# Designs tried in a protein design chat: VHH binders against Ras guanine nucleotide exchange factor efc25 (efc25). Part 1

No score or structure here was measured in a lab: all are predicted.

Target 1, 234 residues: Ras guanine nucleotide exchange factor efc25 (efc25), of Schizosaccharomyces pombe (q9usu1r752to985)
Amino acid sequence: TPEEFASQMTLLEFDYLKQIPSREWIFRSWVSRDSRSAVRNYINFSNCFTYWIINCILEKKNTKARTAVISFFIQTAYKCLSLQNFSTLMSIVSALNSAPIYRLHAAYKLVKAEDIICLSGLREIVETKKNFSTYRALLRKAELPCVPFLGVILSDLTFIDEGNPDVLDSSPHLLSFNKRHRLADVVADVCRFQSSSYEMQSNTDLQSYILHRCRFVNQDLSYLFDKSLSLEPR
Positions, changes and structure headers below are counted from each chain's first letter, unless a header gives other numbers; antibody chains are not in Kabat numbers.
F is the ipSAE of ESMFold2-Fast. E and O are both the ipSAE of ESMFold2, at different seeds. Each is the mean of both directions, binder to target and target to binder. V2 is 0.75 times the mean of E and O plus 0.25 times the DockQ between their complexes.
[cut] stands for letters that were removed.
Atom coordinates printed by the task and the answers are left out, and those that the model quotes come from them; centres of patches stay.

## First folded at step 1 (VHH)

Design E10
Fold by ESMFold2, look of step 3:
Structure E10 (fold): chain B 234 residues (1-234), chain A 121 residues (1-121)
Amino acid sequence: as target 1 above (234 residues)
Amino acid sequence: EVQLLESGGGLVQPGGSLRLSCAASGFTFSDYYMSWVRQAPGKGPEWVSGISSSGSTIYYADSVKGRFTISRDNSKNTLYLQMNSLRAEDTAVYYCARGEDTAMVYYFDYRGQGTLVTVSS
């Protein structure tokens, strides 16, 4: 069921988020591949999950079966929005927007109109235009508990750190104070999200299934695109 | 130590061209998605273009499509941005940024110091 899947993904993602110590945000521990960063572990899970969705759709040989899987993930993403799990929402929409999946017009033609309208709304949320302005507006209004999208957090930290070095160089102390204030704001927001709890009951069997199926999925987009072409030729 | 060093910025007139380079070291360059991100004075960062680890998949922001060309040479650990038909609004500090080779194209974990491009008469 989309509802149960969304709930268990939310618990999984929230657990990854809660495991990140505050020192990783400050020291950016994820930059070195040799470090065993909790942020890096979360990124790796999120990437595997995104590719798992692509593989789930493309392994179906029948157009109607692919439509059913697409519809399942649209409904899952919508439930994630209601749970304020923006991380799983981003992963699902990214998979559906990927070149191998986006081009499956025959499968999308069979998707119910209400799900297509839902997908259009979800796509607006993940839109990168104007520095994720739609997502950021939703995040500012969100109540706890919430799973924010890690990618925006990392980008903010990356561009605060060593960003705008030419601005106010004649006043280096003021520039350092402004950077410290911006860093503290991002870290405080992350800590706020980490401090809450979801009330949903864990389903350990389903969570283990998800983790096992995501492990070592095919992440070769060229291979996946060629598979997409064989399923729905140009 | 991870390093990204941008070069090739400068002053150019509207309609002119520049070619930016980014020299990478301290990591396996061919394993990473690479991007150009620019930041104009007083503005937030704006993603410009990205290229997959193999170079087979390329993306552009709508504002630069048809004018800019991203490329990479994995044998030289170098990322490039050819910028043609430059406009005043292209004035910014241009950064090369490292990301994961994933379906989520905006996952950046490191960037260089940047190179300034000024488009003015």
Scores: ipSAE 0.266, ipTM 0.651, lowest interface PAE 4.2, mean pLDDT 83
Fold by ESMFold2 at other seeds, look of step 3:
Structure E10 (fold): chain B 234 residues (1-234), chain A 121 residues (1-121)
Amino acid sequence: as target 1 above (234 residues)
Amino acid sequence: EVQLLESGGGLVQPGGSLRLSCAASGFTFSDYYMSWVRQAPGKGPEWVSGISSSGSTIYYADSVKGRFTISRDNSKNTLYLQMNSLRAEDTAVYYCARGEDTAMVYYFDYRGQGTLVTVSS
């Protein structure tokens, strides 16, 4: 069910988040693919999950079956929003917005109006406009527990060095202090999210199924787009 | 050691054109989603455009659609941004950013030093 799937994805994503030690945020351990960083592992899982959704939709040969899978993931993303799991929400909407899936107009035409309205609202949350302003507003209102979107955290850390100095005297020490202060603020926010817990019961079999399925997905967008064309020609 | 080196910025009049380049080294460029992100003085970063690892999937922010063209040459480890019909609002430092290859998930884990684009008469 969408509800159970959303709950178990939330527990999985939260576990990935909790495993990230503070030193990785400071030393940017994820920059090299050669390192076994917890951030890198989480990124890899999120990418695999996004592609898994695309594969689940495209493996259905019947338009009605594809519509059912799309509706399932819309409903899952809506439940993720209510659980304040913004990470899974972003992954689902990204998959539905991907070129292979977005173009499936025949399948989308069969989706219930209620679900289409829901999807439109979810798409607004993930918009990049104004530096993710809609998402950031929701995150500020969110109570614990919450799974924030990693991408915004990484973006904030990546651009800390290019923040404007608010100083009359351009001192290298003051600029370094401002950088460290902003870094500490981001890390403190992440630690705050990591310090709570979701109350849902683990379903080990479902979680293992998800992890197993995500490891064996086709991630070739060119192949997936060609498959999309064969299912719904121009 | 991962490096991204942007170039091609400068001063240009409204309606003019510039071509930005980003030379990549220290990683397998062809495995990564690449993007351009800009930051105007005193503002937060704004994503501009992205391109998949193979170059087959391209995205633009609405503010630049029809005016900017992203491309990559994986044999030269280089990312490009062709900017046409430039406006004063396009004035910013433009960064080449590395991310993971996914449709709409913006994972930026490394950026270059940036190149300044100033659009002014």
Scores: ipSAE 0.210, ipTM 0.599, lowest interface PAE 4.8, mean pLDDT 82

Design M02
Fold by ESMFold2 at other seeds, look of step 5:
Structure M02 (fold): chain B 234 residues (1-234), chain A 122 residues (1-122)
Amino acid sequence: as target 1 above (234 residues)
Amino acid sequence: QVQLQESGGGLVQPGSSLRLSCAASGFTFDDYAMHWVRQAPGKGPEWVSSISWSGGSTNYATSVKGRFSISRDNPSKTLYLQMNSLRPEDSAVYYCAKDLEYYGSGSYFDYRGQGTQVTVSS
């Protein structure tokens, strides 16, 4: 069911989030190629999961079957919103908006109006316009537990490290102090999310299945787009 | 914050070549996969090509494979698309795009510039 899948993905994503020690946020450990990083492990899982969704849709020969999978993931993403799991929500919408999937107009035509309306709302949340303003507003209102979207956290930390200072450039001491304050604010916010727990029951069989399937997905965009063209010629 | 500026488009004849450029600022260019996406009149966006953050891995849409070449120069924060053997069906507005999640997911819904028009006609 979409609800069971959303619950177990939330537990998986939350476990990845909780494994990230504070030092990785401060030192940006994911930037180093030769360092093992909990952040890089989480990023890798998220990428594999996104591509797994794309493969699940494209593996269906029948248009109605592809529509059913699309509807399943729309409903899963909506349940993720209810669970305040923005990470899985972002991965699902990213997969549905990917070039191989977005173009499946015949499959999308068969999706129920209710699910299409839902998808339109979800797409607004992931909209990057005005620096993810819709997502950030939802995140500010979110109660614990919550799984924030890792991508925005990483972007914020990168902006603090690489961005020109918002304060006077002739004051190197003030720049270092301001950077430390802004970094501390982001880290404190992440630590707040890491400090809670979800009370859902774990389904180890489903979680193991998801993890196994994600490790072996095809991530070749040329192949995936060609498969998409084969299934729905233009 | 994020700024992407495409250039290098134009009106050309079939079989011609063009080189598109994308100047990036306001983010850590080296941390992101980058994409070229195109949009023809009356159609949805179409993914063209992707390149990993280091430039070590590239991918192409089947319709352009062997004709187009994506590259990047991380020191200058610039993305390129070399377009050879252009066809009328390549006519579109071309956008460069930053990947949303550091993940190289093939998603095109992250930041884009204003685009550069490529028109191929005989």
Scores: ipSAE 0.000, ipTM 0.280, lowest interface PAE 11.3, mean pLDDT 80
Fold by ESMFold2, look of step 2:
Structure M02 (fold): chain B 234 residues (1-234), chain A 122 residues (1-122)
Amino acid sequence: as target 1 above (234 residues)
Amino acid sequence: QVQLQESGGGLVQPGSSLRLSCAASGFTFDDYAMHWVRQAPGKGPEWVSSISWSGGSTNYATSVKGRFSISRDNPSKTLYLQMNSLRPEDSAVYYCAKDLEYYGSGSYFDYRGQGTQVTVSS
């Protein structure tokens, strides 16, 4: 079911998040390509999962079957929103917005109106416009437990560390305080998210299935787009 | 702010060649995979080609494979698309796109700039 899948993805993503030691947030360990960091492991999982969704849709030969998979993931993303799992939510919408999937107009025409309305709302959440303003508003309202979107955390830490030109006209004391205050706020929020727990029951078989399927997905964009063209020609 | 400036388009005859350029600024160009995407009038965006952050891996849509070649020059922060044996169906506005930070996928494109028009007509 979408609810069970969303619950188990939430537990998986939360485990990845909890395993990141505080030093990686402070020292930005993921920046070096040579480092093997817990942050990079989580990034790799998120990328694999996104491509796995694309493959799940494109492996269906029948248009109605592809529609069913699209609807399943829309409903899963909605359940992720209810669980405050913004990371899985972002991955699902990213996959549905990908070039191979976005162009599947015949499949999308068969999606129920309520699911299309739901998808439109989810797309507003993941929009990057105005520095993820919709996502950030939802995150500020979120109670624990919550799985925040890793991409925004990493971007914030990078911008704070590399400087902020728009505050250069302020006093040197104010600039130093603002940088330290912003960094402390981001790290404190991440640590707060890491300190909570989800109470859902673990389904080891389903989690193992998800991890196995994600590990061996095809990430060749040329192949995936060609497959999309074969399924719904121009 | 991410800025992408495409150039090199034009009006050409079938069978001609064009070389598109994309000047990038406002981000660490060397950290991202880059893409070419095209959009014909009244159609949605169509992925054309991708290149890894280092240039070591390239991918092409079947419709352009063997005719188009993607490349990048990281010192000059420039992306290129060499288009050979152009056909009328290649007519479109061509955009360069930065891949999503931290994903390295083609699942979300950032289309900044106006693109460059390629028109292939007899």
Scores: ipSAE 0.000, ipTM 0.196, lowest interface PAE 10.7, mean pLDDT 79

## First folded at step 4 (VHH)

Design T38
Fold by ESMFold2 at other seeds, look of step 16:
Formats: C-alpha cells, sequence, structure tokens
Structure T38 (fold): chain B 234 residues (1-234), chain A 122 residues (1-122)
C-alpha cells in the first residue's frame, strides 16, 4: 500500500540521515566524492530510488498499468508529506517530472482527478522559485520527527562558504562572523532532525526488497527517454 | 584541490552580449555536470543553466531560454555561458557551480567559484 511503502521509505531514509557523522557537515566531506562519505552514500540511494520509480513505470507495457504505478507513487508522496519525509517526496516528484515520465500524456489522462490535484500541490513544494520558498516554509513549521531534503541543505552550505555577496558591510571581520554564524545555524538544524525518532514499526522484508531493487536500476536518461517514446509515440 | 575560476564579466548595455568562462582544475571535469548560478544583490541564488558531463544535454531556466547558451570544452576543462540580449534583470554575480547530481535535477551544488560580476546598465 502507498501508506506502508511511505512508512518504510521514511524509516530507510531516516536511518541514512542518522548515520551521517557531524564532521561531514563541518568539513563538507561529500565535495571530494569520497566513497566513504555517508552523505554521498545517502545521495546515491536517493538517486537510485528516483530512477527505480522511472523504471517501474516504463517497464509496464500497458497504459492502464503505467497509470496505476503513477497513481501509487502520487499517493506515496502525499503520505510522505504527512510523515514530514521531504526527501522521498522530492525523489518521487523528480521522477514524475523527468522527461521520460512527464510526457506520458495517455497514462496521465487515466489518473483520477483527485490524484492529479494532489500531484499539482506536491509539484509546488519542489519548485525552485524564490530559492525553494515553499519547501523552506514547510520545513520551518515541521514538527519532529522529520526527514529534510539534503539537496537544499548541501547547496546552502556551498553558497554560505566563501562568496556570499548579501552583506550590509564589506568588512572582512563581519563577513567571516556572519558566514560562521549561518553555517552553525544550518548544522544545528540538521543535528536537530538527526536527534529524533519515528515510531513506525519496521518491515525488514519490504525494506530489503526496496534496497535490492534500487541497487541495479538503469540511470541512462537517453535510454529511458527512448523507451518512453516506444511506449507512447509522439 | 578543487578550483573553479570565472571570468568574462563586465559592464554592458541592455541588448548587449557577454561570454563567461570558467576554468576548472583539481577534479575530473568531464565526469561532472556543471551549472551557472547567479545572485543579484539582496537576493538568493538563482539557477541559470546546466550541462551534462559529456555536454550532450543542456538545461535552461525559463528566464534565460533562447538568450543564453551553455557549453563546455572538456579538453580545456572550461565551462562557458554565452549571454545575448542582456537585460537589466540579468545583473548579478555569476557563479560556476559543480552539480551535486541529486534526484536527476540540476539545481543543487557541492562546489562553486568566487564569481564574476555582470552589470547590465545604460
Amino acid sequence: as target 1 above (234 residues)
Amino acid sequence: EVQLLESGGGLVQPGGSLRLSCAASGFTFSSYAMSWVRQAPGKGPEWVSGISGSGGSTYYADSVKGRFTISRDNSKNTLYLQMNSLRAEDTAVYYCARDLEYSGMPYYFDYRGQGTLVTVSS
């Protein structure tokens, strides 16, 4: 069910989040793309999951079957919002917005109106406009437990680091102080999310299935787009 | 040591053109998708354009489609942005940014340069 899938994805993603040592936030260990970075390992899982959704949809040869998979993931993303799992939510919407999937108009035509309205609202959350303002507003109001989306956090750390031009005073002392204060705020906020727990019961069989299925997915967008064209020609 | 060094900024009249360059070193340039990100005074960063590691796929923000062209030369470890039909709203510091490659979207970054200032004013 979408509810159980969302719950188990939330537990998986939260486990990845909790495994990230504080030193990685401070030293930005993911910049070297070191295979030992816990942040990079989590990103890799999230990417595999995104492409797994694309593959699940495209492997269905029947339009009605593809519609059912799309609807399943819309409902899963909505439940993720209720669980405050923004990471899985972002992955699902990214998959549905990908060129191979977004163009499947025949399949989308068969999706129930309520699910289409739901998807429209979810798309608003992931929009980049005003520096992700919708997502940031939701995150600020979120209660614990919560799984934040790392992409925004990591980009924030990148743009705080050296060349932030939004300062009232060009004094090097004040710029360095503001930079360190903003970095500390971001790191403290991430540590706050890491310190909580979800109360849902683990389904280790389902979690193992997800991890196994995601590990070996095709991530070639050109191949996936060609497959999309064969399923729904122009 | 990863380095990204932007150049080519300056003052131009509305309707004018500029070509930005970004010299990359300290990493395997062709293995990374790259982007241009701009930041106007008092505003947050705004993604402008992205390009795949091979150069085979390019992406543009709606605000710059048809006016800007991203390209790369992997033999010279250099990223480019050709900016045409410039407007006052294009005034910003332009950063060369290395893509984080998260969720298949080109909007997240793990490294950036110090930027080059583009001012569009009469």
Scores: ipSAE 0.521, ipTM 0.785, lowest interface PAE 1.9, mean pLDDT 86
Fold by ESMFold2 at other seeds, look of step 7:
Structure T38 (fold): chain B 234 residues (1-234), chain A 122 residues (1-122)
Amino acid sequence: as target 1 above (234 residues)
Amino acid sequence: EVQLLESGGGLVQPGGSLRLSCAASGFTFSSYAMSWVRQAPGKGPEWVSGISGSGGSTYYADSVKGRFTISRDNSKNTLYLQMNSLRAEDTAVYYCARDLEYSGMPYYFDYRGQGTLVTVSS
């Protein structure tokens, strides 16, 4: 069910988040793209999951079957929102917005109106306008437990940690102090999310299924787009 | 070590033009989507424009579309932003930024340069 899937994805995502040691926030280990980075492992899982959704939809040979898979993931993303799992929500919307999937107009035409309305609301959350203002507003109001979207956190660390000092003719040491204070605030927020727990029951069989399926997905967007064209020529 | 160095900023009058450059080193430049992100005084970062690793796809924020052109030269490891018809609202520090490698989510970055200041003023 979408609800059970969302619950187990939330537990998986939260485990990845909790495994990130403090040293990675300090040294920004993900910049080297080293596979030993816990942050990089989490990003790799999210990418595999996103492409797995795309593959699940495109492997269905008839339009109604593809519509059913799309509806399943819309409902899953909606449940993720209620669980405050923004990471899985972002992955699902990204897959549905991908060129191979977004263009499947025949399949989308068969999706129920209530699911289309739901998807429109989910898309608004992931919009980038005004520095992700919709997402940030939701995150500020969110209670624990919560799985924040790591991409915004890492981007925030990137724009604070590097770059020019403010152009206000101030001491380099004073600018370094302000930069470290802002970095500490972002890291403190991440640690707060890591310090809680979800109380849902683990379904080991479903979690193992998800992890196994994600490992072997085709991530070649050119191939996937061509497959999409063959399924719905336009 | 990853390095991104922006240049080409300065003072320009409204309606004028500037060309920004970003020299990249320490990574395989052609494998990464790149973006320009700007930050006006007292504001948060604002994504301006993006380009795919190959250079085949370009993207623009509505506020700059038709006025700014992003490009890259993968043989020189350099990213460019041609800014025309500049307005006072374009005043900001402009950063060259590298894709975080979240596939399908191109607005998240794992590295940026020092930035270059663009001031549009009479």
Scores: ipSAE 0.449, ipTM 0.756, lowest interface PAE 2.4, mean pLDDT 84
Fold by ESMFold2, look of step 5:
Structure T38 (fold): chain B 234 residues (1-234), chain A 122 residues (1-122)
Amino acid sequence: as target 1 above (234 residues)
Amino acid sequence: EVQLLESGGGLVQPGGSLRLSCAASGFTFSSYAMSWVRQAPGKGPEWVSGISGSGGSTYYADSVKGRFTISRDNSKNTLYLQMNSLRAEDTAVYYCARDLEYSGMPYYFDYRGQGTLVTVSS
């Protein structure tokens, strides 16, 4: 069910988040291409999951089957919102907004109106305008436990830490203090999210199924787009 | 030892043009999508444009579409941004950014350069 799937994805994503040592936030270990980075492992899982959704939709031969999968993931993303799992929500909406899937107008036409309205609301959350202002507003209001979207966190660390000059560039000690203060705020927020837990019961069979299914998905977007064209021609 | 070094910024009149360059080293440049991100004084970063690793797909923010052109030369490990019809609102520090490769979305970055200042003023 969408509810159970959302719950187990939340537990999986939260385990990935909790496993990231504080040193990785401080030293930005994911930049070095070191496969030992817990952040990179989490990114890899999230990418696999996003492309798994795309593959699940495109492997269905008839339009009604594709519609059913799309509807399932819309409902799953909505449940993720109620669980404050923004990471899975972002992955699902990214998959549904991808070029191979967004263009499936015949399948989307069969999605019931309630789910289409729900999807429109979810798309607003992931909008990038004003530096993700909708998402950031929701995150500020969120209570613990919460799974924040990692991509925004990593981008924030990147733009604070790696040459973000302030108006007072001629005063190096003031720039260093301002940079450290902004970095400390981002890291403190992440640590706050890591320091809680979800109470939901683990379903090991379902979690293993998800992890196993994600491992070998095709992530070639050009191949997936060509497959999309064969299923719903222009 | 990833490096991204932006250049080509400067002072330009409204309606003028500039071409920004970004020299990349320390990683396989052609395997990464790349973006330009700008930050106006006192504002947060704003994504401007992105390009796939091969250069086959380009993307633009609505605010620059039709005026800016992103390109790359993978043989020279260099990213470019051609900026035409510049406006005062384009005044910012422009950063070359490496894509985090988060589900194919061009908005998330794991590394950036130190930036190059573009000032559009009469």
Scores: ipSAE 0.421, ipTM 0.749, lowest interface PAE 2.8, mean pLDDT 84
Fold by ESMFold2, look of step 16:
Structure T38 (fold): chain B 234 residues (1-234), chain A 122 residues (1-122)
Amino acid sequence: as target 1 above (234 residues)
Amino acid sequence: EVQLLESGGGLVQPGGSLRLSCAASGFTFSSYAMSWVRQAPGKGPEWVSGISGSGGSTYYADSVKGRFTISRDNSKNTLYLQMNSLRAEDTAVYYCARDLEYSGMPYYFDYRGQGTLVTVSS
């Protein structure tokens, strides 16, 4: 069911988030190619999950079957919003916005109107406009527990770390203090999310199934687009 | 160590053109998707354009579509941004950013250079 899938994805993603030690946020351990970081493990899982959704849709031989899978993931993403799991929500919307899936007009035509309206609302959340302003507003209102989207956190840390000397015309001490203050704010927010818990009961069998299915999915967008063309020709 | 060095910024009149370059070193350039991100004074960073590691896929923000062209030369470890029909709102510091290719969307970064200033004014 979309509800149970969303709940178990939320627990699984929250476990990934909690496993990230504070030192990785401070030192940005994911930048180095020489080490395996908990952040890298989480990124890899999220990417595998996104491409797993694409593969699930494209492996269905008929249009009605593809529509059913699309509807399942729309409903899953909506439940993730209710759970304040923005990470799984972003992954699902990214998969549905991918070129191989977005073009499946015959399958989308069969999706119920309520699910299409739901998807439109979810797409607004992930939009990049004004530095992800819609997402950031929702995150500021969110109560704990919450799984924030890792990609925005990583980008915030990246743009704080180096600073641009040409833009800021102030003393070196003030510049360094402002940088340290902003870094501390981002890290404090992450630690706040890591310090809570979800009340839902774990389903180990479903979580193991998800992890197993996601491990080695095809991530070649060119191949996946060609498969999409064979299923719904131009 | 990872290094990204932007160049090609300057003062240009509205309607003019400019080409930005970014020299990459300290990592396997062709293995990473790359982006240009800009930051105007008093504004947050704004993603401009991205390109896959191979160069086979390119992406653009709506505000620059049709005016800007991203490209790369993996033999020279160099990323480019051709900027045409420049407008006053394009004035910003432009950063070369290494993309994580997160969730199939090129909006997330793990490293950037110090940037190059582009000023569009009469």
Scores: ipSAE 0.494, ipTM 0.786, lowest interface PAE 1.9, mean pLDDT 85

## First folded at step 12 (VHH)

Design F2
Fold by ESMFold2 at other seeds, look of step 13:
Structure F2 (fold): chain B 234 residues (1-234), chain A 121 residues (1-121)
Amino acid sequence: as target 1 above (234 residues)
Amino acid sequence: QVQLQESGGGLVQPGSSLRLSCAASGFTFSSYAMHWVRQAPGKGPEWVSSISGSGGSTNYATSVKGRFSISRDNPSKTLYLQMNSLRPEDSAVYYCARDLEYGSGSYFDYRGQGTQVTVSS
């Protein structure tokens, strides 16, 4: 069911999030290739999951079967929104917006109107315009527990170092203080998200199934696009 | 050990051209998509352009499309931004940024110190 899938993905993603040591946020351990990073492991899982969705849709030879998988993931993403799991939500919408999937017009035509409306709303959340303004607004309102999207967090940490737009024509130590304050705010927010728990009961069989299926997924975009063309020609 | 060093900025008049360079070291340059991101005084960062690891795919923000051209030379580990028909609103610090490799989106895990571009009003 979309509800149970969303719940178990949320527990999986939250476990990855909670396992990130505070040192990684401070020292940005994911930038170096010299050491293993819990942040990088989480990103790798999320990438595998995104491609797994693409493969699940394209493995169906029948148009109605592909439509059913698309609808399943739309409903899953909507439940992720209600669970405040923005990471899985982003992964699902990214998969549905990918070139191999977005072009499946015959399959999308068969998707129920309510699911299409739902997908349109989800797409607005992931929109990059105005520096992810919709996503950031939702995140500000979110109560704990919550799984934030790492991509925005890591990009924010990358761009804090030099810019402090609230302080101009000030002494150098005031600029340094404001930079450290902004960094501390981002780190404090992520630590706040790590500090709570979801109430849902773990389904270890389903979680193991997801992890197993994701491990060997095809991530070759050229192959996946060609497969998409064979299923729905231009 | 990852390093990105931007250069080529300066003070120019409207309508002028500039070419920015970014020297990369400490990672397999050709394996990463690269970006230009700019930040004007009092504004947040604004994504400008991206190029795939091979150089085969490029994208541009609407505000610079048709005026700016991103390119890379993988043997020399250098990223470029050719900026033509410069306008006062293009004034900013320009940063070279490495792609995070998080899905197909434009997210960043490292940037350089930036190079200042000022187009006199």
Scores: ipSAE 0.605, ipTM 0.837, lowest interface PAE 1.5, mean pLDDT 86
Fold by ESMFold2, look of step 13:
Structure F2 (fold): chain B 234 residues (1-234), chain A 121 residues (1-121)
Amino acid sequence: as target 1 above (234 residues)
Amino acid sequence: QVQLQESGGGLVQPGSSLRLSCAASGFTFSSYAMHWVRQAPGKGPEWVSSISGSGGSTNYATSVKGRFSISRDNPSKTLYLQMNSLRPEDSAVYYCARDLEYGSGSYFDYRGQGTQVTVSS
């Protein structure tokens, strides 16, 4: 069910988030291609999951079957919003907005109006052109437990951590204080999310299934787009 | 050690052109999508443009499309931004940023120190 899937994905993602040691946030271990980076492991899982969704849809040779899978993931993403799991929500919407899937107009035309309206609202949350303003507003209001989206966190750290050599300042100590304060705010917020827990029951069989399926997913976007073209020609 | 160094900024009149460069070292440059991101005083970062590792795919923010052109030279490990028909609202510090490799979104794991572009009426 969408509800059970969303719950187990939330527990999986939260485990990845909790595994990130505090030193990675401080030293940004993911920048130097460190193979021991928990952040990189989490990113790799998220990428595999996104492509797994794309493969699940494109494996269905019947248009109605593809519609059913699309509807399943829309409903799953909506449940993720209710659980405040923004990471899985972002992954699902990214998959549905990917070139191979977005172009499946015949399948999308068969999706219920309720689900299309829901998807429209979910797309607004992931919208990038306002510096993620909708997502950031939701995150500010979120209570614990919550799984934040890692991509925004890492980009924020990137733009705080590096200085600008062309910027001259009559008070270098004020800039240093502001930088440290902003870094501390982002890190404290992440640590706050890591310190809580979800109360849902673990289904280890389903979690193991998801992890196993994600390991063997095709991530060749050219291949997937060609497959999409064969299912719904231009 | 990852390093990105921007150059080519300056003070210009509206309608002028500038070409920004970014020298990269410490990583396999051709393996990464690269971005230009700009930041005006008191504003958050604004994504400007991206280019794939091979250079075969480019994307632009609506505000710069048709005026700016991103390119790269992988042998020299250099990223470029050609900025034409500059407007006062293009004034910002321009950063070269490396793609995080997190899905298809524009997220970053490293940036340079930036170069100032000022377009004065």
Scores: ipSAE 0.626, ipTM 0.850, lowest interface PAE 1.4, mean pLDDT 87

